# VH-VL binders against Large ribosomal subunit protein bL9 (rplI): the designs that were tried, part 11

Target 1, 148 residues: Large ribosomal subunit protein bL9 (rplI), of Lachnospira eligens (c4z4q1)
Amino acid sequence: MDVILLEDVKTLGKKGQIVKINDGYARNYVLPKKLGIEATAKNLNDLKLARKREEKEAAEELAAAKELAAKIKECTVTVSMKTGEGGRTFGTVSTKEVAEEAKKQLGLDIDKKKMKLDVPIKALGNYIIQIKLHKDVTAELTVKVVEK
Short names: E, the ipSAE of ESMFold2; O, the ipSAE of OpenDDE; V2, 0.75 times the mean of E and O plus 0.25 times the DockQ between their complexes.

## First folded at step 6 (VH-VL)

Design s5c (from s5 with heavy chain S52D S55K, light chain S91Y; framework fv_solitomab_arm2)
Fold by ESMFold2-Fast, scan of step 6:
Structure s5c (fold): chain C 148 residues (1-148), chain A 124 residues (1-124), chain B 106 residues (1-106)
Amino acid sequence: as target 1 above (148 residues)
Amino acid sequence: DVQLVQSGAEVKKPGASVKVSCKASGYTFTSYGMHWVRQAPGQGLEWIGYIDAYKGNTNYADSVKGRFTITTDKSTSTAYMELSSLRSEDTATYYCARDVYYYDTSGHREFDYWGQGTTVTVSS
Amino acid sequence: DIVLTQSPATLSLSPGERATLSCRASQSVSYMNWYQQKPGKAPKRWIYDASNRATGVPARFSGSGSGTDYSLTINSLEAEDAATYYCQQRYNWPYTFGGGTKVEIK
């Protein structure tokens, strides 16, 4: 019997896959436990519509992430550091501080844990910080560090 | 099939202006930035500027001291550089190059496609 | 500005030899790229983010490094590797390139 899996089943396949299995196994285990449903014309059509809805939602999420990334790329967040003799700076700019300033200056709510700082910001300058917005979208924010 | 095609070679006199084009195809023009890099004969690469193809925000190197302007025409997917008050030291091959800031599960950040180059010779 | 110093200026080696090209930054950076340029041609992306090979780059090329010190290694030179290699940082504005290392095959 052809069965549409409703969840991942170790020995059969992944959620959404159509698998051909023994009729007894299907009727006595898979169907009663709601691990899958018979691949009737109606159920196949319902699956097709569900997949189209999921694809549309995924496409909309990706598009929204791309639009936000484009907006972030054009922004600069200014943060200040204390300096002493010869331009020596004190402390390090944190992702928390960058997130707070992004909200204050740009109205952007950015999750600080999505920011990647591979190298600590310990000096004045214009830095580019990665922000992961989506599995397929990474934004880059310019952070301008100035003297306090 | 991403491609950047630049305009042809230019020969200019000192004090003149030059405008070089870089026509993009095979991608959404406004989703990427465009850099300009020059190379004097027998010398290395020098970054001279950048434009965001969506909003038109620019950044320029100090070496071109306010004589440099980058613009875009979204309707033709073309980036332009214009350098005025030309001097002999501006003699170089000028390259446009695409920059990616978005959309990469690998997280790479490099100038991924380059134009073929436009030779600008400043001579009297 | 972040200054990138590449060394040596020129490497003249025979096919099969190992080449190591150095790129040192005046301050720590996290985004170091390498470009290959052959005479009369535009630069081509080669290594990105220190150690990742661009599509089509042979496995004999590898990049490494962090902080201020980066290198590009060719484990067994071939004739087609004759080119100038430039490092580039995108960590800080303005973007800067190294002076280049020319690899010559004897």
Scores: ipSAE 0.080, ipTM 0.642, lowest interface PAE 6.8, mean pLDDT 85

Design s5f (from s5 with heavy chain V100L Y102F, light chain S30R; framework fv_solitomab_arm2)
Fold by ESMFold2-Fast, scan of step 6:
Structure s5f (fold): chain C 148 residues (1-148), chain A 124 residues (1-124), chain B 106 residues (1-106)
Amino acid sequence: as target 1 above (148 residues)
Amino acid sequence: DVQLVQSGAEVKKPGASVKVSCKASGYTFTSYGMHWVRQAPGQGLEWIGYISAYSGNTNYADSVKGRFTITTDKSTSTAYMELSSLRSEDTATYYCARDLYFYDTSGHREFDYWGQGTTVTVSS
Amino acid sequence: DIVLTQSPATLSLSPGERATLSCRASQSVRYMNWYQQKPGKAPKRWIYDASNRATGVPARFSGSGSGTDYSLTINSLEAEDAATYYCQQRSNWPYTFGGGTKVEIK
């Protein structure tokens, strides 16, 4: 019997795959446990439509993340840091502070938990912070640290 | 195939302006940024500027700021650099190079495609 | 600006020898890239994010390092490897390049 798997089954295949299995195994195990459904013409068509919907939604999500990353790349958030004699700086700039300034200055609501500091911000200068927007998209935000 | 094709060599007098083009093909022009890098004869690479083909926003190196303008023409997928008030120290080969706006699983974190270069000679 | 210091300026070796090129940053960076440039040609992407080979780069090339100290190693030099190699950081604006190491094959 041809069966459409509803979830990953180690010995049979991945969710969404069509597998040919023994009729007794299908009837007594796979179908009753809702691990799969019979691959009827209707069920095959429903699977095809569901896959197309999922592909479209995934593509739209990826496209939106890429568009936002392009916008973020063009933005600069300015943060001030206390300085002493000879330009010596005190403290560090946190992802929380960067997120607050991004919202205030650019209207961007960025989750600080998605921010990654590749180099600790302990001095004046222009830094690039990574922001995880999607499993396949990481944006770069410029942070300009100036004297307070 | 991705290609960046630059305009031909230029010879200019001090005080003149030069405009160099970089025509892109084989990809969606507005999805990538464009950097400009110059190299004086026998010397190393110097980054001089950037433009987003998406927004048109620019960022220039202090060494050329005030004399340097980068623009794009989306209809022809072309980036341009213009350098004014030319000095003998501006004699160099100028390269355009593509930069991805984001990091993806393919690891695009470098200038992945470069133009062939345009030699600009500034002489009396 | 972050200053990248490459050493040696020139490295002259025979085919089959191992080459190690150094790049030292004036402050900690994460995104260290390497480019290969042959005479009269544009630079080519070679290594990105310290240790990843760009598509088409031979397996004999490897990058390593973190923080301020990075290196590019060619395990067994071939004639086609004669070129100048530049490191580049993109952790901070402006992006900066090292002065380059010229690899010559005897």
Scores: ipSAE 0.082, ipTM 0.645, lowest interface PAE 5.8, mean pLDDT 86

Design s5i (from s5 with heavy chain N57K, light chain N92Y; framework fv_solitomab_arm2; at its last look DockQ between E and O 0.01; V2 from the best seeds 0.00; counts 0 for: pae E 8.8 > 2, placed apart)
Fold by OpenDDE, look of step 7:
Structure s5i (fold): chain C 148 residues (1-148), chain A 124 residues (1-124), chain B 106 residues (1-106)
Amino acid sequence: as target 1 above (148 residues)
Amino acid sequence: DVQLVQSGAEVKKPGASVKVSCKASGYTFTSYGMHWVRQAPGQGLEWIGYISAYSGKTNYADSVKGRFTITTDKSTSTAYMELSSLRSEDTATYYCARDVYYYDTSGHREFDYWGQGTTVTVSS
Amino acid sequence: DIVLTQSPATLSLSPGERATLSCRASQSVSYMNWYQQKPGKAPKRWIYDASNRATGVPARFSGSGSGTDYSLTINSLEAEDAATYYCQQRSYWPYTFGGGTKVEIK
């Protein structure tokens, strides 16, 4: 019997896979426990439709993330840092500070956990912060550190 | 307070050009984008273009491509739209609208502030 | 382009009644906004991201929806609610508006 798995089953396969199993095992274990359903024409069609929907949604999410990333890339967040004599900077600009300023200046409510700095910001200048928007999309936010 | 103040009404002949300004105040101009939306008399809203006040990147609707140009002047916090080769169907009220987007999990994307509108009449 | 279809085109109701405005997208969208426009005035942000009321928007207004189907509801209509309401998607370029629903108060 051909069975569509409804969940991951270690001995059979992954959710959504069609597996061929003996009728006894199907009827006595897999089907009763709702680990899978018979691969009828209807069920296969439903699976196909579901997959198409998922693909569409995934594509939309990706597209949305890309668009947002493009927008973010065009933005700059300005953060002030204290400087001493000789241009010495004090402290480090944190992701928290960047997030706060992003909210104030750009209306971006960014989870600091999704922000990554390649290097600590300890000096005046322009920096790029990566923001994970999607598994396949990382936005680049420019941070301009200026003297307070 | 955020304000978008547009230039006054325009009357043009077909084939002419019109330039409308949108002066922004009350926020960091270069941190946001600006959209232009038009509305023909008695009709709905039509998005016609966008510009990033930071990068200058633009996006135009197909209906106006080739004739429509959006620019900004950072020194005066002003966005401009210019429409050339004017046609009667370009008769509309033109609005500038500030672009706002939020990112948390889902994100927010809307036009939060609008100019008062500029009426452009194209007539022979 | 994403086409947004609003229905009904015109809605005429009495004060105190419930109004439901529909906006259907030609394809699934992630972001839907609503704008209120009164005659001779610029549009105003009203609902953003499907269900969030903008600042100053009365509590009687609510938005809902996902995918292709969105709605704006006015729980108890007031005279000041007379306006045209436009839905807008910002999920994909070009950004598009619905045709609008004109709300008239009897």
Scores: ipSAE 0.017, ipTM 0.625, lowest interface PAE 6.5, mean pLDDT 89
Fold by ESMFold2-Fast, scan of step 6:
Structure s5i (fold): chain C 148 residues (1-148), chain A 124 residues (1-124), chain B 106 residues (1-106)
Amino acid sequence: as target 1 above (148 residues)
Amino acid sequence: DVQLVQSGAEVKKPGASVKVSCKASGYTFTSYGMHWVRQAPGQGLEWIGYISAYSGKTNYADSVKGRFTITTDKSTSTAYMELSSLRSEDTATYYCARDVYYYDTSGHREFDYWGQGTTVTVSS
Amino acid sequence: DIVLTQSPATLSLSPGERATLSCRASQSVSYMNWYQQKPGKAPKRWIYDASNRATGVPARFSGSGSGTDYSLTINSLEAEDAATYYCQQRSYWPYTFGGGTKVEIK
């Protein structure tokens, strides 16, 4: 019997796959445990429509992430640090502070957990930080550190 | 295939302006930014500016700020640089180079495609 | 701006020799790229993110480094490797280039 898998099954395949299995195994195990459903014309059509919806949603999510990344690339968030003689700064700028200033200055609501500071922000300058927006999209944000 | 094709060599008098084009093909123009880098004869590479093909926002090096303008024409997938009040020190080969707005799992963060260069000579 | 100091300015070696090119940053960086430029031609992407070879770059090239010290190594020089190599940092805006190291083959 042809069966549409509703979840990953080690010996059969991945969720969404259509597999041809023994009738007894299908009727006594796979179907009763709701691991799959019979691949009837109706069920195949429903799967096709569900896949189209998932593909559309995934494409929209990726497009939105790319658009947001393009906007972030153009932006500069300004943060201030205390400085002493010789222009040396005190302390570090955290992702929390960057997220707060991004919202305040640019109207961007960026999750601080998505931010990566590859270089600690300990001095004045224009830092490029990484923002993970999507599995396939990492944006760059400029953080301008000025004297308080 | 991605290609950046620049306009031909220019010879200008001091005080004149020069406009150089960089025509992009083989990709979605608005999905990438464009940098301009110059190189004086026998010298190294100097970054002079950037434009977002998405928004048109620009950023210029202090060495050219006030004399330098970068623009894009989305309909022709072309980036332009214009440098005014030319001096002999502006004699250089000018390159356009493509930059990503984001990077994917491959991690590429380099200027991946460059134009062939446009030589600008400023002489009296 | 971040200053990148490349040394030596010129490196003259024979085919088969190992070349090591240095790039030192004025402060710590995480993203260092290298470009190869031959006379009269545009630069070509060569190494990205310190150690990854761009498509088409021969296996004899390797990049390494972290913090302020980066290097590009050519394990067995070939005549076609004669070029100027530029490092570039992408951790700070504006992105800056080193002064270049010219590799000459005797």
Scores: ipSAE 0.591, ipTM 0.810, lowest interface PAE 1.7, mean pLDDT 87
Fold by ESMFold2, look of step 7:
Structure s5i (fold): chain C 148 residues (1-148), chain A 124 residues (1-124), chain B 106 residues (1-106)
Amino acid sequence: as target 1 above (148 residues)
Amino acid sequence: DVQLVQSGAEVKKPGASVKVSCKASGYTFTSYGMHWVRQAPGQGLEWIGYISAYSGKTNYADSVKGRFTITTDKSTSTAYMELSSLRSEDTATYYCARDVYYYDTSGHREFDYWGQGTTVTVSS
Amino acid sequence: DIVLTQSPATLSLSPGERATLSCRASQSVSYMNWYQQKPGKAPKRWIYDASNRATGVPARFSGSGSGTDYSLTINSLEAEDAATYYCQQRSYWPYTFGGGTKVEIK
């Protein structure tokens, strides 16, 4: 019997592959356990449509991430830190603080775990924080650090 | 015939959890997605989330993130929604609805079949 | 999240009148759907992809619009059309619904 695998099955194949297996094994184990379905023309077509749907949805997610990255690139968030004698700063600006201010100032709800600093923010000035929006899309947010 | 049959009504206390089932029949379950939608008494529809029965990928509304878990069981062709840390404002009718994606015309999508609804009442 | 604003909240009209239901999106969308819901019942698919009637929907219903502005029109209202109609966008996660327009027959 030809069977389309719905999951990876060791020794048979990977999800989506068509494998030929013993009829008894198919009817008594693989099909009842929903590890695969019979490779009929209808089932092959239904699976093809499901794959195309997933591909289109993935493309739409990528496009949305790119659009958001372009919008973020034009944004600047302002955060403050204390300064002391000679303009020296105390401590660092955290990604938590940046995420909070980005939400307040820009309406951006960014997961701080997705943020990456190239250089720790220890002084006043402009910095770029990288934000991973998608496995193939990273946004750059400008952070302006000023005196309290 | 395509049918979505949901589990029965639930009455819960605040802080508890509820798990609603949606058993599908009449189609190849693993080729379609499933949405969950709720409707508080006298109010409109709120989309909760989605799961692809093909890939297992989920998406959730931001307003309910962290409390809802949507799953499927392919062997029984059943989708589940679990809501934790129940609050009184979670009192609503919860619907499952089948996602369909038409390749034959323009690739449009719709919720073509809905379950009958499951009322969840949260009261102290 | 994309906010869908439906207006009016309630539309009371006589049989034979033309009903127009508005749905405005907070940003441009491509996939606007409409659902009909009668009291005590689950919603039903009605209009998909802005302008296409679902199977079994009478020809007096039509949908139109693009971008941020969409409408559903009932050309000659009948008693059975009394229901609440919801618009829904499916262009971007999370999918969202409008607040609904209740159509009543006087």
Scores: ipSAE 0.012, ipTM 0.568, lowest interface PAE 8.8, mean pLDDT 85
ESMFold2 (binder alone), look of step 7: mean pLDDT 88; pTM 0.889

Design s5j (framework fv_solitomab_arm2)
Fold by ESMFold2-Fast, scan of step 6:
Formats: structure tokens, C-alpha cells, sequence
Structure s5j (fold): chain C 148 residues (1-148), chain A 123 residues (1-123), chain B 106 residues (1-106)
């Protein structure tokens, strides 16, 4: 029986593959556990249409992420930090604060969990925060820390 | 055929100002940022500033902030850097370089460089 | 600022020998690039994002590394490889360069 795998199955193949397997194994294990479906003409056609839809949606998500990355590249978020004698700063700038200011100043809704901040921001100056918008798209956001 | 062509050598006295140009051709000027990098005689490379040709946003090294100003003229596809209050330590060859930033790859570098403009500051 | 330390300052080798240039960052980085500069000329893009050769760069050049430790290797030196090589991090402001390694061919 030809079966379209719905999930990766050890020894059979990867999700989306069409595999020819023993009828008993298909009817007693693969189909009941919903690991695959019979490769009928209807199911094969449905798979083709589903793949085209998924490819289109994936392309649109990637394009949207690239557009947002391009927009973020042209933006600067300004964050204030309290200073003492000789320019000494108090506290740190968090990704939470950066996300709040990005929304307030630029209208950008950026998930703070997608922000990578390798070294704590404890001083005045300019910094880049890497933002993972998509598995294939990482944006750069400039954060300018100024005296309050 | 991307090219960055810079203006000619300059000799100035301390305290003077000078404006260096970098004319771009062969690409859409507003799609790439422009960096300025200097190199003092016999020394290494020092990054000094950046401008987005799209937004006009700038960023400067602390060593030159307040004295150097980077601008662009979109109509002529030219980036400029004006060096004010020149000091002897500003003597260097100044390079412009195009910023490559591809979001979906690790291709982030300065790909094309101008030929350099030598600025000599002497009394 | 992120400080990049290159070593050695100078390598003097014969044609056919292998050269290995080191670049160490003061903190973990990404987007480490290498530029080749010959006397009197502008720097030229050479390697980007640690290991990718720029168009036109000979296959004898390879880059490697991650985090704080990066290297540029020339498997079999040729006379035209005599130049100063600079590493550069394009990860955070300001974008900094190493002090350079000068490769001399005997």
C-alpha cells in the first residue's frame, strides 16, 4: 500500500514522503496511529494543494520578515539612563525596556524573547540588539542610551 | 559595476575644516549604508562613522563625535564627510565603504571601498 | 568597544608554505570579516562571516572560527598574497578592526 507519511517514521521515511509498505503494517499501525494516510488520487491531489499553500505562506512570512528587518535597520530606539558623578551610570537597560520603547517610539511590536543581548547594557553609547524575526532572518536594532 | 570615487587629497592647517566626497555609481544608492574608515600613516584601520543613505541616520566613533559630520545627497548619489576643528592626529587616508547587510545570510561586510582621500593636517 | 587582537604582527614565509593568522575578540561575536590591503591601496573584501570567500578570492584562502577565536589560513602562499590582513567585527557599534597581520613572501 502506498502511504503518505504525516510524521517522520523510523525505517519508513520522512514526513511528506510517499512510501510503499506492507498492507498489514499500514492498516494495523501506520493508519490507526495517524502516522500516515493512504495515497489515493484524492489524497495525493490534496497533498499537492496543501504543499502549494504552505510554500506560498512560507514565502510570504519570509518576505514580511525581510521587510520588517529592513525597516528596523533604519530605526533607532532611545533609552534614558540615570547618571552620577563623572558620567557613572546606574542600573542596566533590559530587553523588556527596549521592547517597550520600540513600541512607544517606533510603533514596532518586537517580542523581547527574540532579542539577543550578549553583554548587559550598563553605559551610555550606541548598541546593536540582534532580533530573530524568522529562522532565516535576523534584524539589527540600534539602541542609543542617553543621559536622563 | 559598482564604484565609489572619492575627492582628491587635501592639505589643511590645524583648526581648519575640510569636506571629503564619495560618489557612488552602479547601484541603487539609497539601498546601502556608507561607512567611513581612516588610516593614519603606517597604522591600522579605524572605523569613524556611518550613514544610512535611505534614512540619513548617522552613527559616529566617540573619537570624532561632534567634530565630524556625515551627510548624503541622494540626487547625486554622493556621501560627504565634513571634518571640522582639524588636529594633527586627524592626518590619515579616509576611505568610504559600502555596507552590505543581508538579513537572510551572514553576508554582512564592507564590500566596495573608495580609493581613499589623503587629508594632511600640518602647521 | 569590542577589541580585536591579531597575531602574529608579521609573518615572513616562502612560496608554497602555509600561513595561519589569528584574530581574537574581547567578547563573543558573529559576522567576523577579513580584508586584504596592499601598500598604497584601499582594503579589499576577502572573507565574510568567518568562513565565506568573497568573489574572486583564491581557494587557497580559508577562514574559520566562532565566538572569540577566528583564523585565516593560506594553504600554499604565492607572491601575490603579500599584504596586510585585517579582521573586522560587523556585530556591534563601533565596528572595530584588528591591528593587522603583515604577510611577507621571502
Amino acid sequence: as target 1 above (148 residues)
Amino acid sequence: DVQLVQSGAEVKKPGASVKVSCKASGYTFTSYGMHWVRQAPGQGLEWIGYISAYSGNTNYADSVKGRFTITTDKSTSTAYMELSSLRSEDTATYYCARDVYYYDTGHREFDYWGQGTTVTVSS
Amino acid sequence: DIVLTQSPATLSLSPGERATLSCRASQSVSYMNWYQQKPGKAPKRWIYDASNRATGVPARFSGSGSGTDYSLTINSLEAEDAATYYCQQRYNWPYTFGGGTKVEIK
Scores: ipSAE 0.477, ipTM 0.770, lowest interface PAE 2.6, mean pLDDT 89

Design s5k (from s5 with heavy chain G33D, light chain S91Y; framework fv_solitomab_arm2; at its last look DockQ between E and O 0.75; V2 from the best seeds 0.00; counts 0 for: pae E 5.1 > 2)
Fold by OpenDDE, look of step 7:
Structure s5k (fold): chain C 148 residues (1-148), chain A 124 residues (1-124), chain B 106 residues (1-106)
Amino acid sequence: as target 1 above (148 residues)
Amino acid sequence: DVQLVQSGAEVKKPGASVKVSCKASGYTFTSYDMHWVRQAPGQGLEWIGYISAYSGNTNYADSVKGRFTITTDKSTSTAYMELSSLRSEDTATYYCARDVYYYDTSGHREFDYWGQGTTVTVSS
Amino acid sequence: DIVLTQSPATLSLSPGERATLSCRASQSVSYMNWYQQKPGKAPKRWIYDASNRATGVPARFSGSGSGTDYSLTINSLEAEDAATYYCQQRYNWPYTFGGGTKVEIK
């Protein structure tokens, strides 16, 4: 009997895989425990449709991330920093602060945890921070640090 | 294969304008930014600006701001740079260079492909 | 603007020797890149993100560094390594290059 696995089974294979097993094992163990379903024409078609839906959703998610990345790249978030004599800056610009200002200034809800800032911002200037929007998409946001 | 092919050498007088093209092939044009870098004779590299082939967003270096314009034609996958009010100090080889518009987790943050360069000479 | 200072300006060495090129930034940066340029040719991607070799770059090349100090090392020089090497930062606008180090092979 051909069976579509509904979950990972160590002795049989991975979820979604079609495996050939003896009828006794299928009827007495695999099917009753809902570890798999018979690979009927209907079930195979359902599997195919489900895969197509997943692919479509994944494609849409990727596309959305790309579009958002494009939008973010056009934006600039301004952050104020205190300066002392001689242009000395006090403190650092945090990802939290950038996220807050992004929301205020641009209406963007960006998770600070997705922001990557390898080197702390400690000076005035225009910096580029990275925002992970998708496993395959990282956006660039310009942060303008100005004197308070 | 990815290729960036630039237009030929230009000789201009001071005060004139020059337009250089960079035709891209072998990849999705709108998925990458196009940067321009120039190099004066015997000197180093100078970044002068970029354009998003997707959005059209641009940023220019202060050294050329007000005189420098980058554009794209998506239908021909071509980027253009135009520099007006040319000065002798604008004499250089100009390069177009590709950069990814959005980056994946691979860590690519560099100009991976370059045009062959276009020599622009400004002389009276 | 972030200033990248490369040293030495020129490095003349014999085949088989070790070459160390320095790139110092005026402030801490990330994602330092290196490009190789031979005379009359366009620059080529060489090292990206401080320590990653681009496709086709020989194993004798290595990059390292963080903060303000970065370096490119050629473990055993070959004649084909003769070129000018530029470091580049993309930490903030404007992007900037170092002045370059010219490597000459004796």
Scores: ipSAE 0.191, ipTM 0.745, lowest interface PAE 3.1, mean pLDDT 91
Fold by ESMFold2-Fast, scan of step 6:
Structure s5k (fold): chain C 148 residues (1-148), chain A 124 residues (1-124), chain B 106 residues (1-106)
Amino acid sequence: as target 1 above (148 residues)
Amino acid sequence: DVQLVQSGAEVKKPGASVKVSCKASGYTFTSYDMHWVRQAPGQGLEWIGYISAYSGNTNYADSVKGRFTITTDKSTSTAYMELSSLRSEDTATYYCARDVYYYDTSGHREFDYWGQGTTVTVSS
Amino acid sequence: DIVLTQSPATLSLSPGERATLSCRASQSVSYMNWYQQKPGKAPKRWIYDASNRATGVPARFSGSGSGTDYSLTINSLEAEDAATYYCQQRYNWPYTFGGGTKVEIK
């Protein structure tokens, strides 16, 4: 019997693969445990429609993320930092602080966990912060650090 | 088949203005930023500004602010730079270069395609 | 502005030798690119995000570094490698370039 695997099965193949297996094994194990489904014309057509829908939704999510990234790139969030004698700065700018100011100044609700600061912000300047919006899309936000 | 083709060499007198074009082809123009970089004879590269082909927003280096304007014409997929009140120190080759406005999983954050350059000479 | 200092200004070596080009930033950065420029030509993308080779760049080239110190290494120089190499940061506005290292083959 031809079976469409619904999940990876160590001896048969990977999820989505069509495999030809013993009729008894299919009926007594694979189908009852919902590891696969018979590859009927209806089931094959249902699988094609489901994949087409998933592909469309994935494309729309990717497009939305790219559009948001384009908008974020045009934005600047201003954060202040304490300075002392000789222009020396004190402390660091945190992702929490950037997220709070982005919401306050731009109305952008950015998850601080999606912001990556590989290098701590310890000086005045205009920094480009990376924000992961999607598996394949990382936005760039400008953070302007000014004297407090 | 991405190409950036710039306009020809310009010779200008001090105080004049110059306008250089950069025509893009082989990609969706509004999906990328366009940057301008100049190089004086025998010197290094200097970033002078960029424009978002999507929004039209610009950002300019302090060295050219007040004299520099970048624009786009979406219908012809062309970016322009205009530099006014020219001085001898503006003598340089001017390059346009493409940059993305998002970063994908492959790490493509660089100026990936460059125009061939436009030489601008400012002399009396 | 972040200042990028490249050294040496000129590097003269023989074919087959190893070249190491330095790029130091005046403060820590997390994004550093390298461009190759041959005389009379536009710069060409070479290394991006510190260590990734652009398409078509020979395997003898490698980039490394983090924070304030970055380097470009050519394991075994070939005649076609004669060029000026520029580092670039885009961690801060404005984007800045180093002064370049000119690689000459004797």
Scores: ipSAE 0.562, ipTM 0.786, lowest interface PAE 1.7, mean pLDDT 87
Fold by ESMFold2, look of step 7:
Parts: C-alpha cells; structure tokens; sequence
Structure s5k (fold): chain C 148 residues (1-148), chain A 124 residues (1-124), chain B 106 residues (1-106)
C-alpha cells in the first residue's frame, strides 16, 4: 500500500514522503497510529490544500507580528520610581510593572514572559525592552523611568 | 543588494543649515528604520537620531535638540537629515545607517548597512 | 548617557598574534555590539549582542562579556584586520559608542 507519511518515521521515511509498505503493516500500525494516510488522489489533494492553508495562516501571523512590532517601536511607556536622598532610586522596575503600564497607557496586551530584561532597571532613564511577539519577530519597547 | 548612497560633501558657515540625503536601494524601504550617526574628525561615533520609514516617527539626540529634522520620501526611498543653526562643533562626517524595527532570527540587532558618509564642514 | 571606555587606544601586533580589545561600560548593559571601521570608510557591522558574528565576519573574531565588561578577540591576527573597532550599547537611549581601539599590524 502506498502511504503518505504525516510525520518522520525512522524505518519508513520523512514527513510528506510517499512510501510503499505491506498492507498489514499499514492497517495494523501506520494508519491507526496516524503516522500516515493512504496515498489516494483524494488524500494527496486534501494534504496539498491543508499545507496551503497552514502556509497562509503562518504568513498572516508573521505579518501581524511585524505590524505590532512597528507600533511598539513607536511607543513609550512611562514608569515611576521613588527616589531618596540625593536622587538615588530604590528597588527595580519589573516586567510585570511594564506590562501593566503598557496596558493602562497604550492598550497593549503584552505577556510579561515574552519581555527580555537581562539587566534590571534600577535608575531613572530611557530603557529599551525586547518583546518576543513571534518566533521570528522581536519588538523593542521604550520604557521611560521617571521620578515619582 | 542593499545600498545606502549619501549626497556629497558640504562646506557651511556658522548659522547656516545643511540637508543630507541618503538614497536606499535593494530592500523594502518602509520595512526598516533609518538612523543618523556622526563622527567628528579624529573622534568616535555619535548617534543623533532616527526615523521610522514605516510611520514617519522620529527621535533625536539631546545634542542636536531643536535643530535636527529627519524626513523620508517613500516614493524615492530616500531619507533626509537637516541640521540648522550650524556650529563649528557640528563639523563631522554624517552617516545614515539601517536598523530594523523588529529583530528576527537573522540577528539584525545592529546597524547592518551604512551609507558612505557625508562630510559637513562648518567654518567661518 | 552610558559611557563606553575602550582600551587600549592602540594595539600594535604581528600577524598570527592574539588581539584582545576591551570595552567597559559605566553601568551594566546588554545588547553590546561591535563595529569595524577602516580609514576613510563607513563603519560596518561586526559583532552583535556581545558574542554573535555578523554575516561574513571571519571565525577568528569572537566577542564575549556581560554586565560592564566586554571584549573582542582576534585569535590569529591577519593583515586585513587592521582597523578601528568600536563597541556600542543598545541598552539605554541614546545609543552610545566607545572611543575605539585602533589595531595596527607590525
């Protein structure tokens, strides 16, 4: 039986390959385990259409992430810190605080786990925080830290 | 093939203005930001501002506050800088440099392409 | 502004020697980059995010460091490596550059 592999199978081949296997192996293992489907003209066409849809959806996700990154690049989120004697600051600005202020000030829903802040923000200034929006898109958000 | 070509050298008197062009080719102009960096003779590099070719938004260094303007012409894929009220300390080579508004797996976390530079000399 | 102090100002070495260029930041940073500039030319991308070589940069170049201390190493110096190297931080606005280290071949 000719079978289209739906995933890599070491003994058979790579995802998307058409392989010839005996009917018993196909019916008792490969097909029930959803490792492949029979390589009929209908199944080949259905697989082609599914792949086209997946590619379109992936392209749309990437484009949306790029558009959001462009918006984020234009934004500045203001966060305040308490200062003490001599203008020294105490504490740090967390990604949680940045995410909360981004939502309040800009209406941006940013997952704090997607923010990269390698060096804690401990002083007033204008900082750049990276935000991973997509596996291939990382945005930069400006965070202005001012005196409370 | 990405290329940034700047306009030619300028000699100006104090108080004048200068406009420098940066013509981009080999990429989608609106997909990147354009930064300007200057280098005084024998000195290091100073970032002075940028423009988003996508949105037209700008950000300028304090050192050029109120005197510096960056614009783009999307139809010609050209960025411009204009520096007014020139002072002798503005004498420098001015570079345009491309940057991304987002980072991808290719590692565009730096100014990846630079113009050849435009020397602006301010002297009385 | 974050000040980047590069040392030495000039490094004169023979081909095949190991060159180490230092960049010290006035406070802890991230996103440190390096650029190479030859006389009369624009800078060009070299090392990004402390340790990643830009496309086309020879494997003999490597970057390292974190916090306030960063370095660029040329493991076996070649004649074409003669240039000035600048570090750059992208942690805080404005972006700032170091004063440069000029590498000369004896």
Amino acid sequence: as target 1 above (148 residues)
Amino acid sequence: DVQLVQSGAEVKKPGASVKVSCKASGYTFTSYDMHWVRQAPGQGLEWIGYISAYSGNTNYADSVKGRFTITTDKSTSTAYMELSSLRSEDTATYYCARDVYYYDTSGHREFDYWGQGTTVTVSS
Amino acid sequence: DIVLTQSPATLSLSPGERATLSCRASQSVSYMNWYQQKPGKAPKRWIYDASNRATGVPARFSGSGSGTDYSLTINSLEAEDAATYYCQQRYNWPYTFGGGTKVEIK
Scores: ipSAE 0.249, ipTM 0.708, lowest interface PAE 5.1, mean pLDDT 87
ESMFold2 (binder alone), look of step 7: mean pLDDT 90; pTM 0.908

